# Designs tried in a protein design chat: VH-VL binders against Nonsense-mediated mRNA decay protein 2 (upf2). Part 28

Target 1, 242 residues: Nonsense-mediated mRNA decay protein 2 (upf2), of Schizosaccharomyces pombe (o13824r41to282)
Amino acid sequence: LKKNTAFMKRCKSSLTSENYDSFIKEIKTLSLKKFIPEITAAIVEGMMKCKATKDILSSVKIVWALNLRFSTAFTGPMLANLYCALYPNPGYSLCHESYFELKQNENEVSEKDRSSHLLKVRPLLRFLIEFWLNGVVGTPEDFVSYLPSTDSNDKKFRKPWFEEQNLKKPLVVLLFNDLMDTRFGFLLLPVLTSLVRTFSCELFTTEDFEDKETLELVNRLNPVVWRTYLRKSLNSYVDKLE
Below, E stands for the ipSAE of ESMFold2; O stands for the ipSAE of OpenDDE; V2 stands for 0.75 times the mean of E and O plus 0.25 times the DockQ between their complexes.

## First folded at step 12 (VH-VL; framework fv_mosunetuzumab)

Design i1 (from g5 with heavy chain E31D D57E; at its last look DockQ between E and O 0.69; V2 from the best seeds 0.00; counts 0 for: pae E 3.4 > 2)
Fold by ESMFold2, look of step 12:
Structure i1 (fold): chain C 242 residues (1-242), chain A 120 residues (1-120), chain B 112 residues (1-112)
Amino acid sequence: as target 1 above (242 residues)
Amino acid sequence: EVQLVQSGAEVKKPGASVKVSCKASGYTFTDYYIHWVRQAPGQGLEWIGWIYPNSGETYYNEKFKGRATLTADTSTSTAYLELSSLRSEDTAVYYCARSYYFTEYYFDYWGQGTLVTVSS
Amino acid sequence: DIVMTQSPDSLAVSLGERATINCKSSESVLYSSNRKNYLAWYQQKPGQPPKLLIYWASTRESGVPDRFSGSGSGTDFTLTISSLQAEDVAVYYCQQYYSYPTFGQGTKVEIK
């Protein structure tokens, strides 16, 4: 019990590349099944403390090790927690007005409100995309059953988390469609700009690769039809920006 | 046109503090990281730390933790490095530099540098 | 900390000839899932700040002449200047950003 509590404390505070080997050893040997909800919460908190790529990527590998041992019993709740933090209102886009604090009698999002939203969205999107790159998540089918029920008697709040046709789409396609939502302006432009520069190969390229192995990997992660779709969406976004 | 304009050269005694400014223009100051990097005369580059002006969050190279303080004034789009308890080995040109958002710490724009000389 | 080691420390190259600078990291800076090498190259002329040349190991920054190219993967990287020009006399630094930034010690390029 003492060892399990120490493990969860390290997940919360010491999710670092220096501790990676220790985490992998503990994941193989400790009895963790009963503590999955606590581990999920601790890991999400620890991930938010990672600010260097090395530590972020080590955290993704630690999550992968937990996925190998516990499969969807761990990754489902973990992904659902991350997604609910990113989308507290089912069926709303990332740019929906409910995510912003508006001054009275103004339609314009204030600089403070945009800054607050960027702080919340930034780490959550990065980890979901990194999990996609590493095979932890592919589509909403991987975690949708772990999301809270959206059925209620209040018709205002009866939107599903995902429309049926979207359950089999790559999660990153859905995330980037929301990032490129311009109905409320260009609120997440800094996030979009950074992610495009980092993941352009996996999301937008339709051209042949110099390396055939790279092409096969990219096609497995995100088929060319979706990369073409996203490129057209990005072009439309840029046209509206100008 | 992105520019980072730093304050002028400083001469300090050991044990003193120095505060170097870095005024940004040509971009949204709060959307990018500001890093500080120093270069002793005739030597290579040493990273000090970063500030994210939007939140005021900072991170420091362990070598400088406790002596370096990074701040930002969003109303003037200016970042600051304060280095305390100066020693002769702190003599260097201090640069501010901008990085792309979120863990991609390569530096696309640099200030002109500020020479800090520490001598008795 | 990831230690970056450049070689040579200094080299002299005739105008119009190829200059080759090597950089080795103490651990891999390649993340195979996204195939990115977290490696940048900078040029620093006397009295000037560093200028970004290359990021992601091989991607040229906007406005950088195509005679500058980066290659390599994992732990071993190369900056090549295919036809040295007089304005290329500088010190060149590699820098990793797989972890918090560290720089190579620099390579001084001179005209023979």
Scores: ipSAE 0.413, ipTM 0.753, lowest interface PAE 3.4, mean pLDDT 83
Fold by OpenDDE, look of step 12:
Structure i1 (fold): chain C 242 residues (1-242), chain A 120 residues (1-120), chain B 112 residues (1-112)
Amino acid sequence: as target 1 above (242 residues)
Amino acid sequence: EVQLVQSGAEVKKPGASVKVSCKASGYTFTDYYIHWVRQAPGQGLEWIGWIYPNSGETYYNEKFKGRATLTADTSTSTAYLELSSLRSEDTAVYYCARSYYFTEYYFDYWGQGTLVTVSS
Amino acid sequence: DIVMTQSPDSLAVSLGERATINCKSSESVLYSSNRKNYLAWYQQKPGQPPKLLIYWASTRESGVPDRFSGSGSGTDFTLTISSLQAEDVAVYYCQQYYSYPTFGQGTKVEIK
């Protein structure tokens, strides 16, 4: 129990490349099955704290290791928690119509709270993309059944909205399209730009890309149909902002 | 045109604190990270930390944790580095620099530098 | 932390000749997901801040002359000045940003 508790604590606070080997060892040896709910929550919190590419990659590998061991039993709840963190309630959601309603009612989230949310969302969005590219997540069907109806404070979750979406559509595509909603103007532009720059090749590469080796890899990870779709969405977004 | 303009040279005694400013212009101050890098005379470059002005979030090199404090004033588009408990080895030119968004910590624009001299 | 080591420490090259600076990282700075090398090159002239030349190991910053080029992947990188000009006299630094930023010790380029 002590070792398991320590493991969870590290998931929450020390999800870094420095602790990678220790995590991998523990994932192989500790009896973690009964603690999966706590572990998934802890990992999401840990992911929010990643500040370097190296740590993000290490964290992805750690999550992958857990996925290999526990499969859907882990991955489902983890992705659900990740999504909950992105959209904890309508007021904190990245893109939700209720945001405008709240603003109209002078119940807008404080700038401090918004900033805090953005800080947390950036790494989480990147993680979702990383998980998608590595086959940990594909469509909302992978985790929708694990989504709670409310958060710990009984605040409404975005689950109903999500359930109305096409669950066969890649989650990352849905999220990117949501980010590129011009209703929010430049609010999400820094986040979007960061992700676009980081994953420009994997998400937006054309078939005439010069590096054929990279193109071959990308075609395996993200078929051209989705890259084309995302490219069009991005272009549309940019055009509307100008 | 993007510009980072830093405050003037400082002379301090050991044990004192110094605060250097970096005023940004020519871009949206809150959209980019401000980093601080120092360079001792005749030496290489050492990264101190970054601040995200939009939120005030900071991240420090472990070497400077507890001694360096980064702040930003969005109303004036100015970033600050405060370094306390100064030592002779802290003598260096201190630079502020801009980086692109999250985890892309290369620096496209630099301040002109601020010489901080620590001497008895 | 990731240690960056440049070679040589100093280089004297005749005008119009090729200058080659090497940079080695203690571990790979190639990100497996996007296949980008988190490596930048800077030029620093006396009394001036560093100037960005190259990022992502091989992408030239806007305004940088074509004679500057970056190559390499993983742990080994090279900055090449195809035809050294008088204004190229400076100290050059490589920098990784795969983790928190660290710089090479610098290479001083002079005219022979």
Scores: ipSAE 0.785, ipTM 0.909, lowest interface PAE 0.6, mean pLDDT 88
ESMFold2 (binder alone), look of step 12: mean pLDDT 95; pTM 0.959

Design i2 (from g5 with heavy chain F102W; at its last look DockQ between E and O 0.60; V2 from the best seeds 0.00; counts 0 for: pae E 2.3 > 2)
Fold by ESMFold2, look of step 12:
Structure i2 (fold): chain C 242 residues (1-242), chain A 120 residues (1-120), chain B 112 residues (1-112)
Amino acid sequence: as target 1 above (242 residues)
Amino acid sequence: EVQLVQSGAEVKKPGASVKVSCKASGYTFTEYYIHWVRQAPGQGLEWIGWIYPNSGDTYYNEKFKGRATLTADTSTSTAYLELSSLRSEDTAVYYCARSYYWTEYYFDYWGQGTLVTVSS
Amino acid sequence: DIVMTQSPDSLAVSLGERATINCKSSESVLYSSNRKNYLAWYQQKPGQPPKLLIYWASTRESGVPDRFSGSGSGTDFTLTISSLQAEDVAVYYCQQYYSYPTFGQGTKVEIK
């Protein structure tokens, strides 16, 4: 019990590359099954504290180790928690005016408010993409059953998190479609440009790779048809900027 | 033209504090990270930490935690480094530098540097 | 802490000849998720701040002459100046950003 509490505290506050080896050992040896909900919450909190590439990768590897041991019993709740943190209001886009104090009259979104939102969504989107690249998530059906109910106020209807046709689409396609939403302007442009730059090969490349290992990985995760679609969507976004 | 203009040289005694300013121009100050890097005379470069001016979020090299304080004033587009409990080994040129992409901390523009001399 | 070690500490090269600077990191700076090397090179001329030359190990920054090239992967990296010019006299630093930034100790390049 005490060891499990210490483990969860370290997930929450010390999810770092320095602690990687001890995490892997503990995941293999501790009796953790009863504490999966607490571990899920601690891991998500710890991931938000990662600010360097090395610690992000270490966190992804730790999550992968938990996935190897507990499969969907861990990854389902973990992905749902991340998605709920990214979308606290089902049906709102990432660019929805409620996440920014967009003017209804003459007020503008302050740089501080926009940048606070940017800081919130940057790690969440980054980790979802990392998990997609590492096989932890593919489509919304991998975690949708773990999302909380979205009841209407008249109790007769439940509002789904995803339209049925989207449940089998690659999650990254859905996330980038939403990130490129221009209905309220270009409020997440810095987030978009960061992710495009970091993952341009995996998201947008239609050319063949000379490294067959890389080509097979990328094609398995994000087929050329979706990379072509995303490139066209990005070009449309850029055209609206200009 | 992107410019980072720093405050002038400082001479301090051990145990004192120093505050160096870095005024940015030619770009949107709140969209870039400001880093502080120092260089002791005739030596290499040592990273101190960063601030994201829009939110005030900071991160510090472990060596400087508790002594370095990074702040920014978005109304004047100015970043500040305050270093306390100065020692003679803190004698260095202190640079501000910017990076744009989260986690991609390489520096495309640098201030001219501020010499801080700590002597008895 | 990723320690960056450069070699040589100093080199003298004739005008128009090739200069080669090595940089070794204490651990890999290759990010497996995107397969990019998180390494940059800087030039620092006497009395000036550093200037960015190269990022991602091999991508030249805008305005940097073609004679500067970067190569290598993982832990071993090289900056090459294919035809040394008089204005290239400087100290050159490698820097990793796979973790929080650390710099090599520098390599002084001078005209023979």
Scores: ipSAE 0.562, ipTM 0.821, lowest interface PAE 2.3, mean pLDDT 85
Fold by OpenDDE, look of step 12:
Structure i2 (fold): chain C 242 residues (1-242), chain A 120 residues (1-120), chain B 112 residues (1-112)
Amino acid sequence: as target 1 above (242 residues)
Amino acid sequence: EVQLVQSGAEVKKPGASVKVSCKASGYTFTEYYIHWVRQAPGQGLEWIGWIYPNSGDTYYNEKFKGRATLTADTSTSTAYLELSSLRSEDTAVYYCARSYYWTEYYFDYWGQGTLVTVSS
Amino acid sequence: DIVMTQSPDSLAVSLGERATINCKSSESVLYSSNRKNYLAWYQQKPGQPPKLLIYWASTRESGVPDRFSGSGSGTDFTLTISSLQAEDVAVYYCQQYYSYPTFGQGTKVEIK
């Protein structure tokens, strides 16, 4: 129990490359199955604290290791928690509907709170993309059943919205599109720009890409059909900003 | 044109604190990270930390945790580095620099540098 | 921390000749998904801040002369000045940003 508790604590605070070997060892040896709910929550919290590429990638590998060991029993709840973290309540939601609801109720989120949330959202979105690229995340079917009906304040959650979506569409595509279609306007632009820049090759590369070796790699990670789709969405977003 | 303009040279005694400013212009201050890097005389470059002005979020090199404080004023587009408990080994030129977006910590623009001399 | 090691520490090259600076990282700075290397090169002249020359190991910053080129992948990188000019006398630094930033110790380039 002590070891498990320590493991969870590290998930919350120390998802770094420095602790990678320890995590991998523990994932292989500790009896973690009964603690999966806590672990998934802890990991999401840890993800929000990642601020370097190396640490993000190490964390992805750690999550991959957990996915390998526990499969959907872990990955489902983890993705659900990750999604909930993106939308902890209507006030922090990226969607148009939640934004308007917030305005109507005169419960405006402070700029500071928004900024804080965005800082947390950015790494989470990156993790989602990384998980997709590494085969940890597929479609909403993988986790929609694990989504709560309400948020932490017992308010309506986005589960109904999600259920109305094409559940066979890649999750990251849905979320990325949602991000680009948000009424938060320019507030999310830095986050979007960062992600677009980071994943320009993986998400938006055309078949005319000059580096054929990289193109071959990207084609294995993200088929051209989705890259084309994302590129159109991005172009549409940019056009709206102009 | 993107510019980072730093405050003037400082002379401090051991144990004192110094605060260096970096005024940014020519770009949206809140969309980029400001980093601080120092260089001791005749030595290499050492990264201190970064601040995201939009939120005030900071991250420090472990070596400077507890002594370095990064702040930013969005109204004046100015970033600040405060270093406390100064030591002789803190004598260096301190640079502010802009990184190209999140986690892409290469520096496309630099301030002119601020010499901080710590001597008894 | 990722340690960056440059070689040589100093280099004297005749005008018009090729200058080659090497940089080695203690671990790979290659992002496998897109094959980008999180490596930058800077030029620093006396009394001036560093100037960005190369990022992503081989992409030249705007305004940087064509004689500057970066190459390498993984842990081994090279900055090449194809034809050394008088204005190229400076200290050059490599820097990784795969993790939190660390710099090489610098290479002083002089005219022979």
Scores: ipSAE 0.827, ipTM 0.929, lowest interface PAE 0.5, mean pLDDT 89
ESMFold2 (binder alone), look of step 12: mean pLDDT 94; pTM 0.960

Design i3 (from g5 with heavy chain E104M; at its last look DockQ between E and O 0.44; V2 from the best seeds 0.00; counts 0 for: pae E 15.1 > 2)
Fold by ESMFold2, look of step 12:
Structure i3 (fold): chain C 242 residues (1-242), chain A 120 residues (1-120), chain B 112 residues (1-112)
Amino acid sequence: as target 1 above (242 residues)
Amino acid sequence: EVQLVQSGAEVKKPGASVKVSCKASGYTFTEYYIHWVRQAPGQGLEWIGWIYPNSGDTYYNEKFKGRATLTADTSTSTAYLELSSLRSEDTAVYYCARSYYFTMYYFDYWGQGTLVTVSS
Amino acid sequence: DIVMTQSPDSLAVSLGERATINCKSSESVLYSSNRKNYLAWYQQKPGQPPKLLIYWASTRESGVPDRFSGSGSGTDFTLTISSLQAEDVAVYYCQQYYSYPTFGQGTKVEIK
């Protein structure tokens, strides 16, 4: 019991590459099934604190180990928690002013508050794309049943991702369409630029790579049809810049 | 124009402490890690640690743990390295450098360096 | 720690000729999921801080002349200066950022 409590505490505060071997050993040996709801909440909280690339990448492997042991019993609630952390007001983009209403008692939302929120959720965006690349999630259909249930009056707070026409679209396509939303200006440009640089090969390239082994791997992960779609979306976004 | 401006050269005796400053301008200070890297005379580059100014989180190279302290003052956009219990082998130029959150650990801008000399 | 080893330690090249610097890491710095090599190259002139030339093994930083190119993958990397200029006399360092940063020992490039 003490070891389970320590495990969950480390999920919340110590998702580091230094602790990777310990996490893997404990995932294989501890009786964790009854604590899955607590683990999913703790690990999403821990993801928000991951800053180093090495820590993010090792945490993806930790999540994969939990997926191997518990399958959708872990990944469903984990993805639902991650989504809810990204979109506390799901009908809106990340830059929508409703994310900043926590400061309404000050009578205005500052640029500092907006920047601080985006900085806190940036690791979660990176994790979501990494999970897509590693097969933890493919489409909204994979986790829609784990989203918080509300009465019918509140169902419109979900992103359009979960509407029937979008349920089987690659999650990364839906995510980048939201990131490239210019209705609220270009406030997401720094986030988008970083993600494009990090994932350009997997998401945006339509041309042949220098070596054929890399090309075959990329085509397996993300078919050319979706890379072409994302490339056109990115070009449209760039065209709107001055 | 991104700029990292460090404090001036220092001469210290063995056993003393030194505190080097790094003032950032031209970018959002809280969106970047500040790393400290040193270079002994005629030698290569050695990473000391990082601080993330938004949270105050730090991480240290094991070789410097217990002697190095990294801090940041977001109101002045200034990062600090304090190194205690100085030895002659700590004589080096100390650099601050920044890395972006999503691109991690490669350093697009560097401070001009601060020479710390430990002698006598 | 990931050890970075450069070769040669020093290199003398005639103006306008090709300079080639090798860098080897003790562990792979390729992250298979995003297929990125976490490797950078820096130029350091006397009395100056290092200056970023290349990141992701092959991507040139803004303002870096196209005579500088990076190549390689996994554990073996190369910086090439296709036509050496007088202003390219410097020490060059490779650096991995797959984990916490470590640097090669440096390669001094001089004009023959």
Scores: ipSAE 0.006, ipTM 0.434, lowest interface PAE 15.1, mean pLDDT 80
Fold by OpenDDE, look of step 12:
Structure i3 (fold): chain C 242 residues (1-242), chain A 120 residues (1-120), chain B 112 residues (1-112)
Amino acid sequence: as target 1 above (242 residues)
Amino acid sequence: EVQLVQSGAEVKKPGASVKVSCKASGYTFTEYYIHWVRQAPGQGLEWIGWIYPNSGDTYYNEKFKGRATLTADTSTSTAYLELSSLRSEDTAVYYCARSYYFTMYYFDYWGQGTLVTVSS
Amino acid sequence: DIVMTQSPDSLAVSLGERATINCKSSESVLYSSNRKNYLAWYQQKPGQPPKLLIYWASTRESGVPDRFSGSGSGTDFTLTISSLQAEDVAVYYCQQYYSYPTFGQGTKVEIK
């Protein structure tokens, strides 16, 4: 129990590259199954504290290790907690359609409000993309069952919306498409530019990519069908802005 | 065109504070990190910290914690570095630089630099 | 902190000749999951800020001439100027962004 408690504490406060080896060892050896609810919450908190790329990437690998051991029993609630942490209010969820619907019209939504919305979208998207690329993220089917019915203010949460989605479609693809909402106009361009700069190879690479070894890796991480889909979505968005 | 324009050179006494400004234009100011990097005369580059203007979130190199304060004014698209308790070793050209959100630690655009001289 | 070490400290090369700058990191800046190297190269001319040349170890920034190329992986990286031009006289820095950013000490490139 003492070791488990210490593990959870470190998940919360010390989810860094420096502690990576220790985490991996503990994930393999400790009896953690009973503490999965606490661990998922702790991990999410720990991830939010990461400020360096190395730490973010290490945290993703740690989550991968936990996923490898506990599968959806861990990943499901972890994703739910991550989503809830970043989107505690249904009015500011990733679903842009619902976001704008809560307002009387698009013109009533200030630029500041839109910008604030994106503050939550970006980090969630980052982690989900990284998790996806590392084989952690499943489909909405694995995710939706762990979503709460209400948010922190006892308001109806977005579980029904997810239940209406294609449960076999990758979660990150759903989110990416949802991000391609022209109602945000040019405000999304910096986000998209950053995504392309960071994940051009992983998300948008064509079969003409010169590095065959990397291409093989990417094909395993993100099949060409989804890359093509994402590329089309991106192009469609850009075309609509012109 | 993306531009970062910094304030002019400063001369300060030891123990004083200096505040350098960096005005951004040509892009959405709130959606990129602004970093500060300094370069002592004839020396290399040293990272000080970053601010994310949209949230006001900041992060500092441990070496500068407590002395450096980063702020941003979104209404004027201007970032500020304030460095207190100046010492001679703080004499350097201070740069603001932009980085992307998802790849936050390489810098595609730089200000022209601000020379801060600390001398008795 | 990841320490970046460049070699040589200074390099004199004749016009039209190849210039090669090496950079070593104290630990790997390669992310195995996506095979990307978190390494950038900058050019700094006198009185100017650094200019981004290369990111992801080998991708040229827009507007950078083809004569500049980056290579390497893990801990060893190289910036190559295939045919040195007069305007290439500058100090060049490697920089890792796998962790908090750190720079090499710089390599001064001059015309021989």
Scores: ipSAE 0.843, ipTM 0.917, lowest interface PAE 0.6, mean pLDDT 90
ESMFold2 (binder alone), look of step 12: mean pLDDT 94; pTM 0.957

